VHH binders against q9zpq3. Designs and how they scored, part 23

Target 1, 317 residues: q9zpq3
Amino acid sequence: MVTLIVATTADPASINPAAALLAMPGWTAGPILPPDIKSFSNKQTRVIQHDRSIVKEDDLDLRWEEATGEVVDEVIFLSRHTAVSNRPALTVHPIGVLHLKDGESPPQGGKPGWAALPSTRIGPWFRLLKKMAEAHGLVPEFEITLEATHHGPITNKPTMFLEIGSTEEYWKRQDAAQVMALLMWEGLGLGGSEEVGKWKSETGKRKVLLGIGGGHYAPRHMDIALKDDIWVGHLLSGYSLPMEDPTQTKTTPGENYIGGNWRQSIKAAFEATKASFPGGEILAHLDHKSFKGWQKKAITEFLAEESINVGKPNDFT
Short names: E, the ipSAE of ESMFold2; O, the ipSAE of ESMFold2 at other seeds; V2, 0.75 times the mean of E and O plus 0.25 times the DockQ between their complexes.

## First folded at step 8 (VHH; framework vhh_surovatamig_d1)

Design d5 (at its last look DockQ between E and O 0.59; V2 from the best seeds 0.00; counts 0 for: pae O 10.8 > 2)
Fold by ESMFold2 at other seeds, look of step 8:
Structure d5 (fold): chain B 317 residues (1-317), chain A 123 residues (1-123)
Amino acid sequence: as target 1 above (317 residues)
Amino acid sequence: EVQLVESGGGLVQPGGSLRLSCAASGFTFSSYWMSWVRQAPGKGLEWVAVIYSGGSETDYVDSVKGRFTISRDNAKKSLYLQMNSLRAEDTAVYYCARISEDFWSGYYGMDVRGQGTLVTVSS
């Protein structure tokens, strides 16, 4: 089982956590990938440092396999986080570009209508990160949060992003970089402890959160993700669920169709989540406050039509 | 009230140049990523370019790379698109767009869009 960690050399929120991790024991120089991407190895973990925008470098998992013959089983990206609030944050999130239709070009990588396989570690590492950030005095200065599914690059294996935000001052924070390195060190079991967040069983009894609605930081779904033993798949904010208001459009008598890309978004996110958690019990959790009545009705009916189970807060553990 | 007002569109010959401008008001311009999107006749919206809040990072759709340059002046609350070596396929209504504070991954994440300015490339 091989984990590929990807850092971008020009991004301090990326290269600094990678450097802090590489300063820990056990790293050996690995192969150089085309064109001149350096790599390092420690047990099951491979770190690469590349020089292009992380969201544009598609298929790094397959490119590793082509260059080395070694199969990659998961990908973790280290990146900066930006937010208009400029508040400091440490974040974990899955990737995808669910709101765009075929033929549209996403500015932040990925491909239209696509959701990556979410890393199974998203939920467990989010909880571990929160504890580590608290223990190292980063809270309350840094918000510790999930982000809704967004951007690329295209990947073929379970993927997540670990980010430091939200301005250049905070991207450069060495104490935040050290906590991210510790998260990876402990989470991957590199220091000898049990690794965290690996999906090992085909049980149908493990609950997996599929978030529907809310804002970018997904506050309603955060309440669920903080519960013990909850796995996290995709988190669809309102921007991933474009719905056309039928009252603003000519309608025939009796028409119930709600236009927009929201059905395709939910379906893609569900299928990717299902693929990452074989045998898991996927529960769609709706952020009810983010929807008008007609939107909630349409989403609930679609989920039922697709046999996607709805989970209320008490259904999680 | 948040407003984006585009200008600078017009009729131009193939190979010519135009500079589009967008005046922003009603929000903290320097805190937002900004974008240009376009809609060609009979087509959907196409993202053209994005510029980060600080102005140092930009990205473009492949079809315009090397020909178009996005820029911003945060002090003047203005966004620009310099379009060189124009082609017939660049004919479209061009919109200035603010990227939603909750969005990171595409031009469909825009929460405010201007009225647009028409660019026609024709001999």
Scores: ipSAE 0.000, ipTM 0.279, lowest interface PAE 10.8, mean pLDDT 85
Fold by ESMFold2, look of step 8:
Parts: structure tokens; C-alpha cells; sequence
Structure d5 (fold): chain B 317 residues (1-317), chain A 123 residues (1-123)
């Protein structure tokens, strides 16, 4: 029943939205978690603030449960977004490290080949965030976007990241922090309105997007996610689909096998999405223009073999 | 055009120190995050450390935390790795790597990697 919001004190894109949320009515001091993590409570929402690297703090959901006895339903991380393009952005994304093989060390947490349970709120909150950012004059200065699945930390409950980017100037923007706080306030129903994006038994007949291909900001999948009542699971960019080019291997090109971890990536993302959306209709949406012909063929054949349904844009209604 | 050239590797005894350097050319060095990655004999590529474009924010794999320090000099277009208290398990080819524009594209977020410099830690 508890929604856990995680902020880090050294990250202005994290602590400023948390502070803005905590300035709203109804917060009380909560327990101090070992070793010295402060917490705050409002209805079924818990905010924790810590001074360690957010992507390296594994199992915060289980650690909350052990310390308090309260069951965690979901985890929301507040974080900076960094891109060398330096474009201002407000982002929402699921987490996982699908491109790495066993034994490799992820630079920003998680574990190789793993996809977290995606938060069911990713799609609905992306749409709400876009509306709020527009209403508060942040568009077009800030791009409002999804990100493809990436990084950790390790979590055991449905998870998403909410981020402000992409430079220190924008990480510190108080108007962006206030919009993120308003998103959480309204999205979690803390002001008394209906919450947004909770998956319920009667919603199990709705379409859930599984994004296959494209770049980090998932532009073709965002077109789908903007449609009314579309839920969003994992979004696998090209870097989550490592495929070995058979024409560039120094072995026999007649080999019908396409190497790389792309099959495991799709399967892990599909299973995590399925687990977060019981009864949901999961539709894989392919960014066809991001694939060479041999890649498209391999992916579409694998999806068929695994009975993973493919959706064209008009199938998302 | 884009070039990363590592140097400073060598043979060192356990407990010793080495300082690796990476000379960058062909791009605006100060605009990119930079990283060190390594490949031990018979193993896959392992991320070691990352440094933001401004140089004030860094992160490390747990096995080197407190022993290794990544740094950069944007004026000299150079990346460094100070390696102290070296252990046998640090033996690897060390690569200087540029983090991609969206730093999540590509392996460990890198889009350009140098030729590597060998570090051997043995008695």
C-alpha cells in the first residue's frame, strides 16, 4: 500500500522536487532508516532522503519493509537527467540493464540482463506531466519525454524515474521542480483528487506498450504513449538490443543464427512488463526505421516464436 | 579524426601505483563525459570510473573505490586515472572511453574507445 519516493540530498534535480512536495499539506516526520536516512509520511506516500548515490542503493523497497513492516507497492526515484546535448528536459522512464552479459559491471547500478518491474504510472504520468509543463509555461523550453529503459538501482517493486535535465542550470530550476512536485501531488491523489496511473483489476483489458528499437528518447514510441489510455512498459532502444552483424563476423556468413543478447533483452523486458500489468494486452511496437533488414527479420520472427503480439499504431486504441 | 591515446601502463608490484593518461583529439573534449574501462585476461569489458564534463562529479566500480581517482584537464584535453594500492586482480588492458551524446547509447555508454594500455600487477 505504500508508495516510496526516493530523493538524494546532493542532487538539486532530486532534492528540490522533493522539497517542493514536502512543502504541501499533510506531511509528518517518519522513521529514520538505517544508517541515517530521513523519511516523511503523507497518507500512503513515503519520501526518503539520503546522501548516497541513488543508482547504487539497491533494494530500498525491501529495506523499507524490513525497517517499518509496511509493504511497498511501488518506488519512484527523483533524479537529474544528463545528456551531452544539454537539451532541457523533463523525463519519465523505467529501469533495467538489458545490454550487459553476466559478469559485467553496470556503471549506474542494476544487474546484467535485468529489467525492473515498470511502474504502471509511466504512460499516464508522462501525459499528465506534458499537460502540466505546458500549463506552467515550461514548453517549449523543456522537452517533455520518455526515456528508454536503462540503469539501476535494483528494485523489487514497480519502479520509475522522474528526472529534470540536462545541465546544472536546469537541474536547479525551481519552476521545473514545482511542476514535478505537482505531478506527484496530483498523480498520487494527495490533494484529494483521484490518483492517476494505478493498475486495477478492471483495467486489465487495456493496451500496454512494449517499445522495440529507436533511440534513447523513443520518439516513435512517444507517439503511441501520447494516445489516451495507453499504458507503457519497457522501452528497448537499440543499445538494449545488441545484435551481431552476420556480414561483419569473420566466421561463416551462411550461419542463420543472429548472435547477441537481443533475445534475452526482449524476453526480460516482456516478462517484467507482463508482471506489472496482469491481464493487460501487451503490444510490441517496432521502430522499423531504426533497424536494418536482417535485424527486422530476426526480431519479428523471434516475437512470433514467443507469441508476443505486435501492434501497429492504430492497434493502440 | 576522433582519437583517444592511452599511456602509462606497465608492470608493477602489488601495493604499487600507476598513473594512466589519455590524450584526446578531434572533438570538443570539454563537452563529453569520459570513462575508464578495463578488460582482464579472458574476461569481458568492465567499467572502472566515469567523470562528468566539468570534472567535479565522478563515480567508480566498488572494487576500486578509495584506491583509484579519475580526473581530467579540459585545457590539455587529457583524462587521467591515478591507481594506488594495486592488486593482482587489477591486471587488465585499460581503455579511455568517450561517453556518447546520450551516454546510454552503446556499450557502457561509450561511443569511442582508445587502443588501450596494459597494466600488469604481479610479484
Amino acid sequence: as target 1 above (317 residues)
Amino acid sequence: EVQLVESGGGLVQPGGSLRLSCAASGFTFSSYWMSWVRQAPGKGLEWVAVIYSGGSETDYVDSVKGRFTISRDNAKKSLYLQMNSLRAEDTAVYYCARISEDFWSGYYGMDVRGQGTLVTVSS
Scores: ipSAE 0.000, ipTM 0.273, lowest interface PAE 10.6, mean pLDDT 85
ESMFold2 (binder alone), look of step 8: mean pLDDT 82; pTM 0.834

Design d6 (at its last look DockQ between E and O 0.17; V2 from the best seeds 0.00; counts 0 for: pae O 10.7 > 2, placed apart)
Fold by ESMFold2 at other seeds, look of step 8:
Structure d6 (fold): chain B 317 residues (1-317), chain A 123 residues (1-123)
Amino acid sequence: as target 1 above (317 residues)
Amino acid sequence: EVQLVESGGGLVQPGGSLRLSCAASGFTFSSYYMSWVRQAPGKGLEWVAVIYSGGSETDYVDSVKGRFTISRDNAKKSLYLQMNSLRAEDTAVYYCARISEDFGSGYYGMDVRGQGTLVTVSS
């Protein structure tokens, strides 16, 4: 089974970390993925470099399997990060398009109401990235952060994105690219050390963060993710939790009815997280400041109805 | 079809105030971060302000901090920019923009913008 790393040649935040990784020992030419996409092999790792948009490359894991006969274990995408504030960042995140309903067309890939299987490496690699970025002088210039679950492409195996942001100047930063390459080198054990972030349900902490609420950079959930040995699943920001204010609809809402797509979003994220962490203890962590009282009540009641445990910060120790 | 329609621009003297409005349709407005951007004559687009989907988190370009206030009304699907203490340098076409849900796609955080409304600050 193989780990698939995906880079695009037109994106310096993608191709430069891939090139830095490929400059390390052990790479050979790999299979060709149709149409004529080159790859590189090192142990169980495969790097694909292509010139199409990553978020529109649905089912690359299945297409790799069809082309090569190798079963894919996980997918790691290398990409640029953009933000309207233009602040520099190194980020890690799961993918999904949770706010859209069936029949709506996602502009950035994926499918409506869907959450990919999150990579088990998100938490451990976020912590490792933070240490590496500090050791290599990128902090405080670069913010090292998780991102909330968003966009596609469609994948069928555990997936995460590693990103450099947030402007052309920072996308091109070679020191950031080198740190991302070192993260992948060490995290995948390519230099002979123990790999980082494989699921270990038999030993150690088995607690898995499911983040609910907050902004795109998930600051309250990052406090949890920085704790030793915490695993990270999906992170649902406010844009993934559309809730209709019952005082604005002229409907008496009752305890059982708050409109919007938020229930489906939580359920999809929970089920995908559960599938990536067999036997794990999934704890929903609520960013309380991001919710009004009626929203928090509705979410808490829904979590109880679905038997999804709520975790306070101390429950992650 | 996603639409953003700006209004409220006009001619104003330095030191004056204007309030811009943006009417949104064709998408779940409360699920998106929203932004104002501007384009001064002969220049490229400049980000001005952003507001998160819930309305409590905002950020501004340094040149407008303390003078401009972004706000939203999710029930009315409307975005606003209160512009106070206007300067000649604020003269621009102002656009309402929806922030891309895909912060990692290499798009500068915007996937839809309106037609713009002109603000002219002159004596």
Scores: ipSAE 0.005, ipTM 0.274, lowest interface PAE 10.7, mean pLDDT 84
Fold by ESMFold2, look of step 8:
Structure d6 (fold): chain B 317 residues (1-317), chain A 123 residues (1-123)
Amino acid sequence: as target 1 above (317 residues)
Amino acid sequence: EVQLVESGGGLVQPGGSLRLSCAASGFTFSSYYMSWVRQAPGKGLEWVAVIYSGGSETDYVDSVKGRFTISRDNAKKSLYLQMNSLRAEDTAVYYCARISEDFGSGYYGMDVRGQGTLVTVSS
């Protein structure tokens, strides 16, 4: 089973961490994929370098399997991060396009209402990244943070993005690229140490965070993810939970209906999280400050209806 | 009060061109990424294009790449969309939008949207 790392050659926040990783011991040339995508191999890890946009790489896990016969276990994308604040950041996040409803077109791949299988490494690697960034003098200049679930491409295996942001000056930072390469080197166990963040079926009883609400950088959920031994699934910002104002005219007596795709968003994120963490105890953590009373009531009732357990901060150890 | 006012819509033949404008007021225009989104009849919103605050970086949905050009004039607090080689599928109400959140890798959250301007492409 292999771990597929995907880099794009035109993005310095992508190609520079990949190059730093490839400069470490043990890499050999791998197969060339159509049309001319280079690859490199080291133990269980495969690095792919391509010059196409992220949306052009749908189903890359399946395409790797078709071309090589090797089964892909997970996919890690290396990418730039952009933010209107322009503050430097190193980020980790799952992918999905949960904020769009049927008929809307996602600008960066994926499909409406879809959540990828989240990488089980998101929580553990977020904590490892923070430790490494501190040790290498990148903090406090760089913020080390999670991001809420967003964008594609379409993948079929557990997936996460590792990103450097948030402007061209910082995308090109070689010290940040080196820290990302060290994260992958240590996290995948390529230097001989134990890998970090692999989920096994016997890893039951551990808590898996499903974040509900909050802003893009998930500050309330990040407090939970910083706790020891907490695993992280999908993180649904308020943007991913469109809820229609109940001032809509009711047409049927006794019915109380709140429209919007928020139910489907929660279901998709929960099912994908559950699929990535067999036997795990999934706890929905609500950022209650991000919801009005009627929204929070609707969400908590829906979670109960679907038998999705709610976790208070203390329930995460 | 934050305001975005679109103009320039109309009826155009397939293959024709149209230039949309958006006048912004009530905020520091040059500090925000700006976007065009559209809503075709009976469909949901579709993101069309984004332009960064300085104007040098842009991105587009695949269906309009090579045909549409987003631009801005920060001194005039104006956003533009040049639409060439128009097709019937481009028929929609087009909205100017201010970007409040950048979700990375081309995803953008919007907090203010104008009233829209209708573009109809028909023979």
Scores: ipSAE 0.006, ipTM 0.271, lowest interface PAE 9.7, mean pLDDT 85
ESMFold2 (binder alone), look of step 8: mean pLDDT 82; pTM 0.833

## First folded at step 9 (VHH; framework vhh_surovatamig_d1)

Design e1 (at its last look DockQ between E and O 0.91; V2 from the best seeds 0.00; counts 0 for: pae O 3.0 > 2)
Fold by ESMFold2, look of step 9:
Structure e1 (fold): chain B 317 residues (1-317), chain A 123 residues (1-123)
Amino acid sequence: as target 1 above (317 residues)
Amino acid sequence: EVQLVESGGGLVQPGGSLRLSCAASGFTFSSYEMSWVRQAPGKGLEWVAVIYSGGSETDYVDSVKGRFTISRDNAKKSLYLQMNSLRAEDTAVYYCARISEDFDSGYWGMDVRGQGTLVTVSS
């Protein structure tokens, strides 16, 4: 049962947190993976350092298994975050490329219509990261936030990205890198404390958030993710929910046919979330302000057809 | 202030070639993945090519693979698109874009800022 942490050597927001983690006790050199990927081991954790574009490095979990015989249980990517605003941020997010139809080429890795298995640690580590960032004086300078599901690479095991943003000045910030390393150190229990965010059979009645709608930083879903004991799956922003306006079709109001790829997006995200949280109670939380009335009606009817329960904020207790 | 200025468009016959340029300023150019997108008359934006910040890794939409080559010069803060074997369906305004992981800012993370450069492929 292996946690694979992936760092990109050319990315300071990636290699610096990895270096900070590797400076902590207990690391030994591991095998060199093809082609020349260095690795390090500490208990259940493996860190690899590759030198390519992170969204292009597909199947690193399977490649580890092929090279070593060890089955990977989860993958954590360390990466930079870029934003139009250039505002500093520390982020956590699942990956997938739900906005592209089959046959379209994904410019940022992954594959069309695909959602990775979300890491079960997204919610718990988002909350832990927020507390650590506050304790280390990074707030309010850095916004601590989730991101909606986006980009690749392709993975086969539960996956999340941990990111430092949003410009070169902030990607290089050593205090942010240290907080990310502490998050991984404490979250994985490497110092001997209880690890954070592992899904167990006895946790299977806890609520799992499936975010529907909103912008990239998921502000309404973040309010839910900040609650105690809430687990986080996929977060579908508006760009992952393409819906065709019914005023350009003969479809009548009340029918459960609205064109676009939004059904497939919800289904893929739900199935991946369900697979990561066996026995969990998945609740779809809608960012209502992001939808017109006809969109909200179509989505809620589809969720009912698929037996996906909708959660109001009070249902996440 | 982030600025992207496209140039190099024009009228060309089918089978011809053009080289587009994009001058970038107001950000650390070498740290960003860069892309070309295009907009055909009466249509929406279409992603064409991306080049990653290291400069050697690229991807293309299928319709241009083998005909177009994206490249960058980080020292000159410039992005290029070499377009060979041009076809009528390549007629469009071409924009360069900075890639942002905040997909809300534009077309699937393609931060389009400039006025573009018109490419017309016609006999």
Scores: ipSAE 0.487, ipTM 0.786, lowest interface PAE 2.8, mean pLDDT 89
Fold by ESMFold2 at other seeds, look of step 9:
Structure e1 (fold): chain B 317 residues (1-317), chain A 123 residues (1-123)
Amino acid sequence: as target 1 above (317 residues)
Amino acid sequence: EVQLVESGGGLVQPGGSLRLSCAASGFTFSSYEMSWVRQAPGKGLEWVAVIYSGGSETDYVDSVKGRFTISRDNAKKSLYLQMNSLRAEDTAVYYCARISEDFDSGYWGMDVRGQGTLVTVSS
């Protein structure tokens, strides 16, 4: 089984970390996939370089399997991060398009109401990245952060994005690219060390964070993710939890019904997280300040109905 | 300062055509995915089309596929929307947007900055 690392040749925040990784020992040329997609192999790791917009490239894992006969067990995308704030950042996040209903067209890939299997490495690699960025003098210039679940492409295997942001000046930063390459090198155990963030059945009943609410950079959930031995699944910011205000909505019988996609979003994120962490103890952590009272009540009641455990910060020990 | 200036809207009969333009400044236009978004009277924003930074990859909301064509000219820092076979349902203010992954704006990553350009499809 292989780990597929995906780089986009036109994106300096993608191709530069890939090039830095490929400059390390042990790489050999792999097959060329149509159209002219180069690949490289090192142990169970495969790097591919392609020239299309990555959020539109669905099923790269299955396409690799079809072309090579090798089974893909996870996908890691290298990408730029864009933000209205333009703040420099190094980020890690799962993908999905949870805010859209069936039949809507997602503008940034994926499919409506879908959450990819989250990579089990998200939490452990976020912590490793923070340590490496500090050691290499990128902090405090770069913020090291998680992002909430968003966008595509469609994948079938555990997936995460590693990103450098948030402007062209920072996308091109070679010291940031080197830290991302070092993260992958150490995290995948390519230099001979133990790999980081692989979920094994022996891992047992460790706590897995399912983030509910907050902003895109998940500040309250990051407090939990920084704790030792905490695993991270999906992180649902407010935009993934559309809730219709019942005082503004005209309703028929069942006036206590709260519309919007929020139930489906939570359920899809929970099921995808559960699938990535067999035997794990999934705890929903609510960013309470991000909810009005009626929202918090509805969410906590729904979590109870679905038997999804709620975790307070101290439950993540 | 990031600026996006829409133009080319107007009154057109059903079945007619219109071409919208967006002039961009204050950022590296060629590095951003760009989008058109519309707002019908009394309704929320609706994403219409996106064009990726390379200019050859596009996507559309289903209701406009085959009728609308998004394009860009990176040298002119301009985004375009060719609208054919217009219908009454296309009546809206059209905005151009650059794409941002910071979705906290409430526009699903659509960074809308301009006043928009009104398209009215009516007999």
Scores: ipSAE 0.452, ipTM 0.764, lowest interface PAE 3.0, mean pLDDT 89
ESMFold2 (binder alone), look of step 9: mean pLDDT 80; pTM 0.812

Design e2 (at its last look DockQ between E and O 0.85; V2 from the best seeds 0.00; counts 0 for: pae E 2.4 > 2)
Fold by ESMFold2, look of step 10:
Structure e2 (fold): chain B 317 residues (1-317), chain A 123 residues (1-123)
Amino acid sequence: as target 1 above (317 residues)
Amino acid sequence: EVQLVESGGGLVQPGGSLRLSCAASGFTFSSYEMSWVRQAPGKGLEWVAVIYSGGSETDYVDSVKGRFTISRDNAKKSLYLQMNSLRAEDTAVYYCARISEDWDSGYYGMDVRGQGTLVTVSS
């Protein structure tokens, strides 16, 4: 089974970390994925380079298998991060388009109401990235952060994005690219050390974070993700939890139906997280400050109905 | 410092055509996905079309597929929307947007900065 690392040639935040990784020992030319996508091999790792938009490249894992006969174990996308604030960042995140209903079109790939299998490496690699960025003098200039679940493409195997942001000046930063390459090198064990963040049969009963609420950069959930031995699944910001305000929908407060797509979002994220972490103890962590009382009540009741355990900060390790 | 200036709107009969333009400045235009979003009277924002930074990949909301074409000219830092076979339901203020991955901002990361351009489709 192979790990597929995906880079695009037009994106310096993508191609530069890939190039830095390929400059390390052990790479050989790999097969060409149709139509003309170059690849490189090192142990169980495959790097591909292409010139199409990453969010439009659906089913790349299955397409790799069809073209090469190699089964893909996981997919890691290298990409730029863009933000209105333009603040420099190094980020890690799962993907999905949870807020959209059937029939709606996602403008940044994926499919409506869908959550990809989250990479099991999100938590462990976030912690490793933070340590490496600090050791290499990128902090405090770069914020090292998770992002909440968002966008596509559609994948069928555990997936994460690694990003450098947030402007052209920072996308091109070679020191950031080298830290991302070191993250992949050490994280995948390519230099001979033990890899980081693989979920194994003996890992069971470890705590897995399912983030509920908060903003795009998951501030309350980040405190949990920094703890030892915490694994990270999906992180649902407020935008993934559309809830219809009962005072604005001509319904009475406290009814057993609160409209919006929030239930489906939680279910999709939970099931994808569960599938990536067999035997894991999934704990929903609520960013309480991001919810009004009626929202918190509805969410906690739904979590109980679905037998999804809630974790307070001290329940994580 | 980021500016997006829309133009080309107007009053059109059903079945007519319009071409919207957006002039961009204050950022590296060619590095960003760009979008058109619209706001019908009394409604929220609705995503219409997106064009990726290379200019060859696009996507559309189902209600405009086959009628609208998004395009860009990276050298001129301009975004366009060709609207054909216009319907009354297309009546809205149209905004161009820079897409960011910080989805706390704007409409799911669609960074609207200009005043928009009004398209009215009426008999």
Scores: ipSAE 0.551, ipTM 0.818, lowest interface PAE 2.4, mean pLDDT 90
Fold by ESMFold2 at other seeds, look of step 9:
Structure e2 (fold): chain B 317 residues (1-317), chain A 123 residues (1-123)
Amino acid sequence: as target 1 above (317 residues)
Amino acid sequence: EVQLVESGGGLVQPGGSLRLSCAASGFTFSSYEMSWVRQAPGKGLEWVAVIYSGGSETDYVDSVKGRFTISRDNAKKSLYLQMNSLRAEDTAVYYCARISEDWDSGYYGMDVRGQGTLVTVSS
């Protein structure tokens, strides 16, 4: 399994964790990718460093294969987290742009109506990151959290983002960079230990969280993601579920028709999650407090139509 | 406090040009992607252009591509939009926005704070 780690040189929250990882044993220089992207190799892990915007550098998995002949099996992006609140955070999240329709241009990368294959490591690495951050004295100063699915770039293999936020002071924190490097070192098994978060379809049917609703930091879904042996797929916040308020639109004869892109968003996220977790039992968890009655009714009926199982928190065991 | 102040709007004939400016303060301007968004009369917000923090990478909504140019001056903490070949459908209030990855905070992460500047393309 070849893992491509992507860093950008202009982002201290990206290049500093990459540099900390590269300072550990076993790295050798790799090929140069067009246009002059440096790479490094350690066992099955490849690190690339480029100087462009991380959300706009599409298809780096395929571009690696084109340049080297080697197939990439997953992609991990190292990036800054920006937030209006300026609260310090270490985050993990899947990517996608679910709210836009075909033909629209996404300002933060990706492509309209698309959910990337989520990395199977999102849940396990979120839990490992929390433990490591606690052990290294970063909690409670840094919040350790998931983020809902958002932005690009376009990828073709299972993907996640690892981020340090949320201001220049914290992006540059070397202790945070070191914890991210240790997460990658241990999580990929580079020191000889067993790697963390690899999906093994033959080991049994395990439960995979598909988050529906809530805010950007997924607080109701995060409680589930903290449970042992829980796998995490896509997390759809309200902004990925555009639903047209029927009290603001004309009534429609017959069945209620709730407009907006929410059906396509759920379906894209479900199918991408299913593809990343062969044989897994995907359970949709609804953040009920984020929905009005008409929204919840529409969503639960759609999930039933699509044969997408719903789970309450106690069903994730 | 984060502040974004737009200027440079006005009345212009079809085919004309305008240059919008945005003065930014209260944050590390050079660290943020910046955007122009617009709101036509009676319509919702529409993203127009984005410029990434380094200043060399940009993207545009298809309807303005080739006609509008976004730029930034990090030393002056200023964002610009050069609008050429203006059309009636470009009539809108134009806002500058900083981009945040916390998409709860604005129009899909586009944090609009100013009053905007009105561009009217009339014939």
Scores: ipSAE 0.606, ipTM 0.840, lowest interface PAE 2.0, mean pLDDT 90
ESMFold2, look of step 9: ipSAE 0.511; ipTM 0.799
ESMFold2 (binder alone), look of step 9: mean pLDDT 81; pTM 0.813
ESMFold2 (binder alone), look of step 10: mean pLDDT 81; pTM 0.812
ESMFold2 at other seeds, look of step 10: ipSAE 0.576; ipTM 0.829

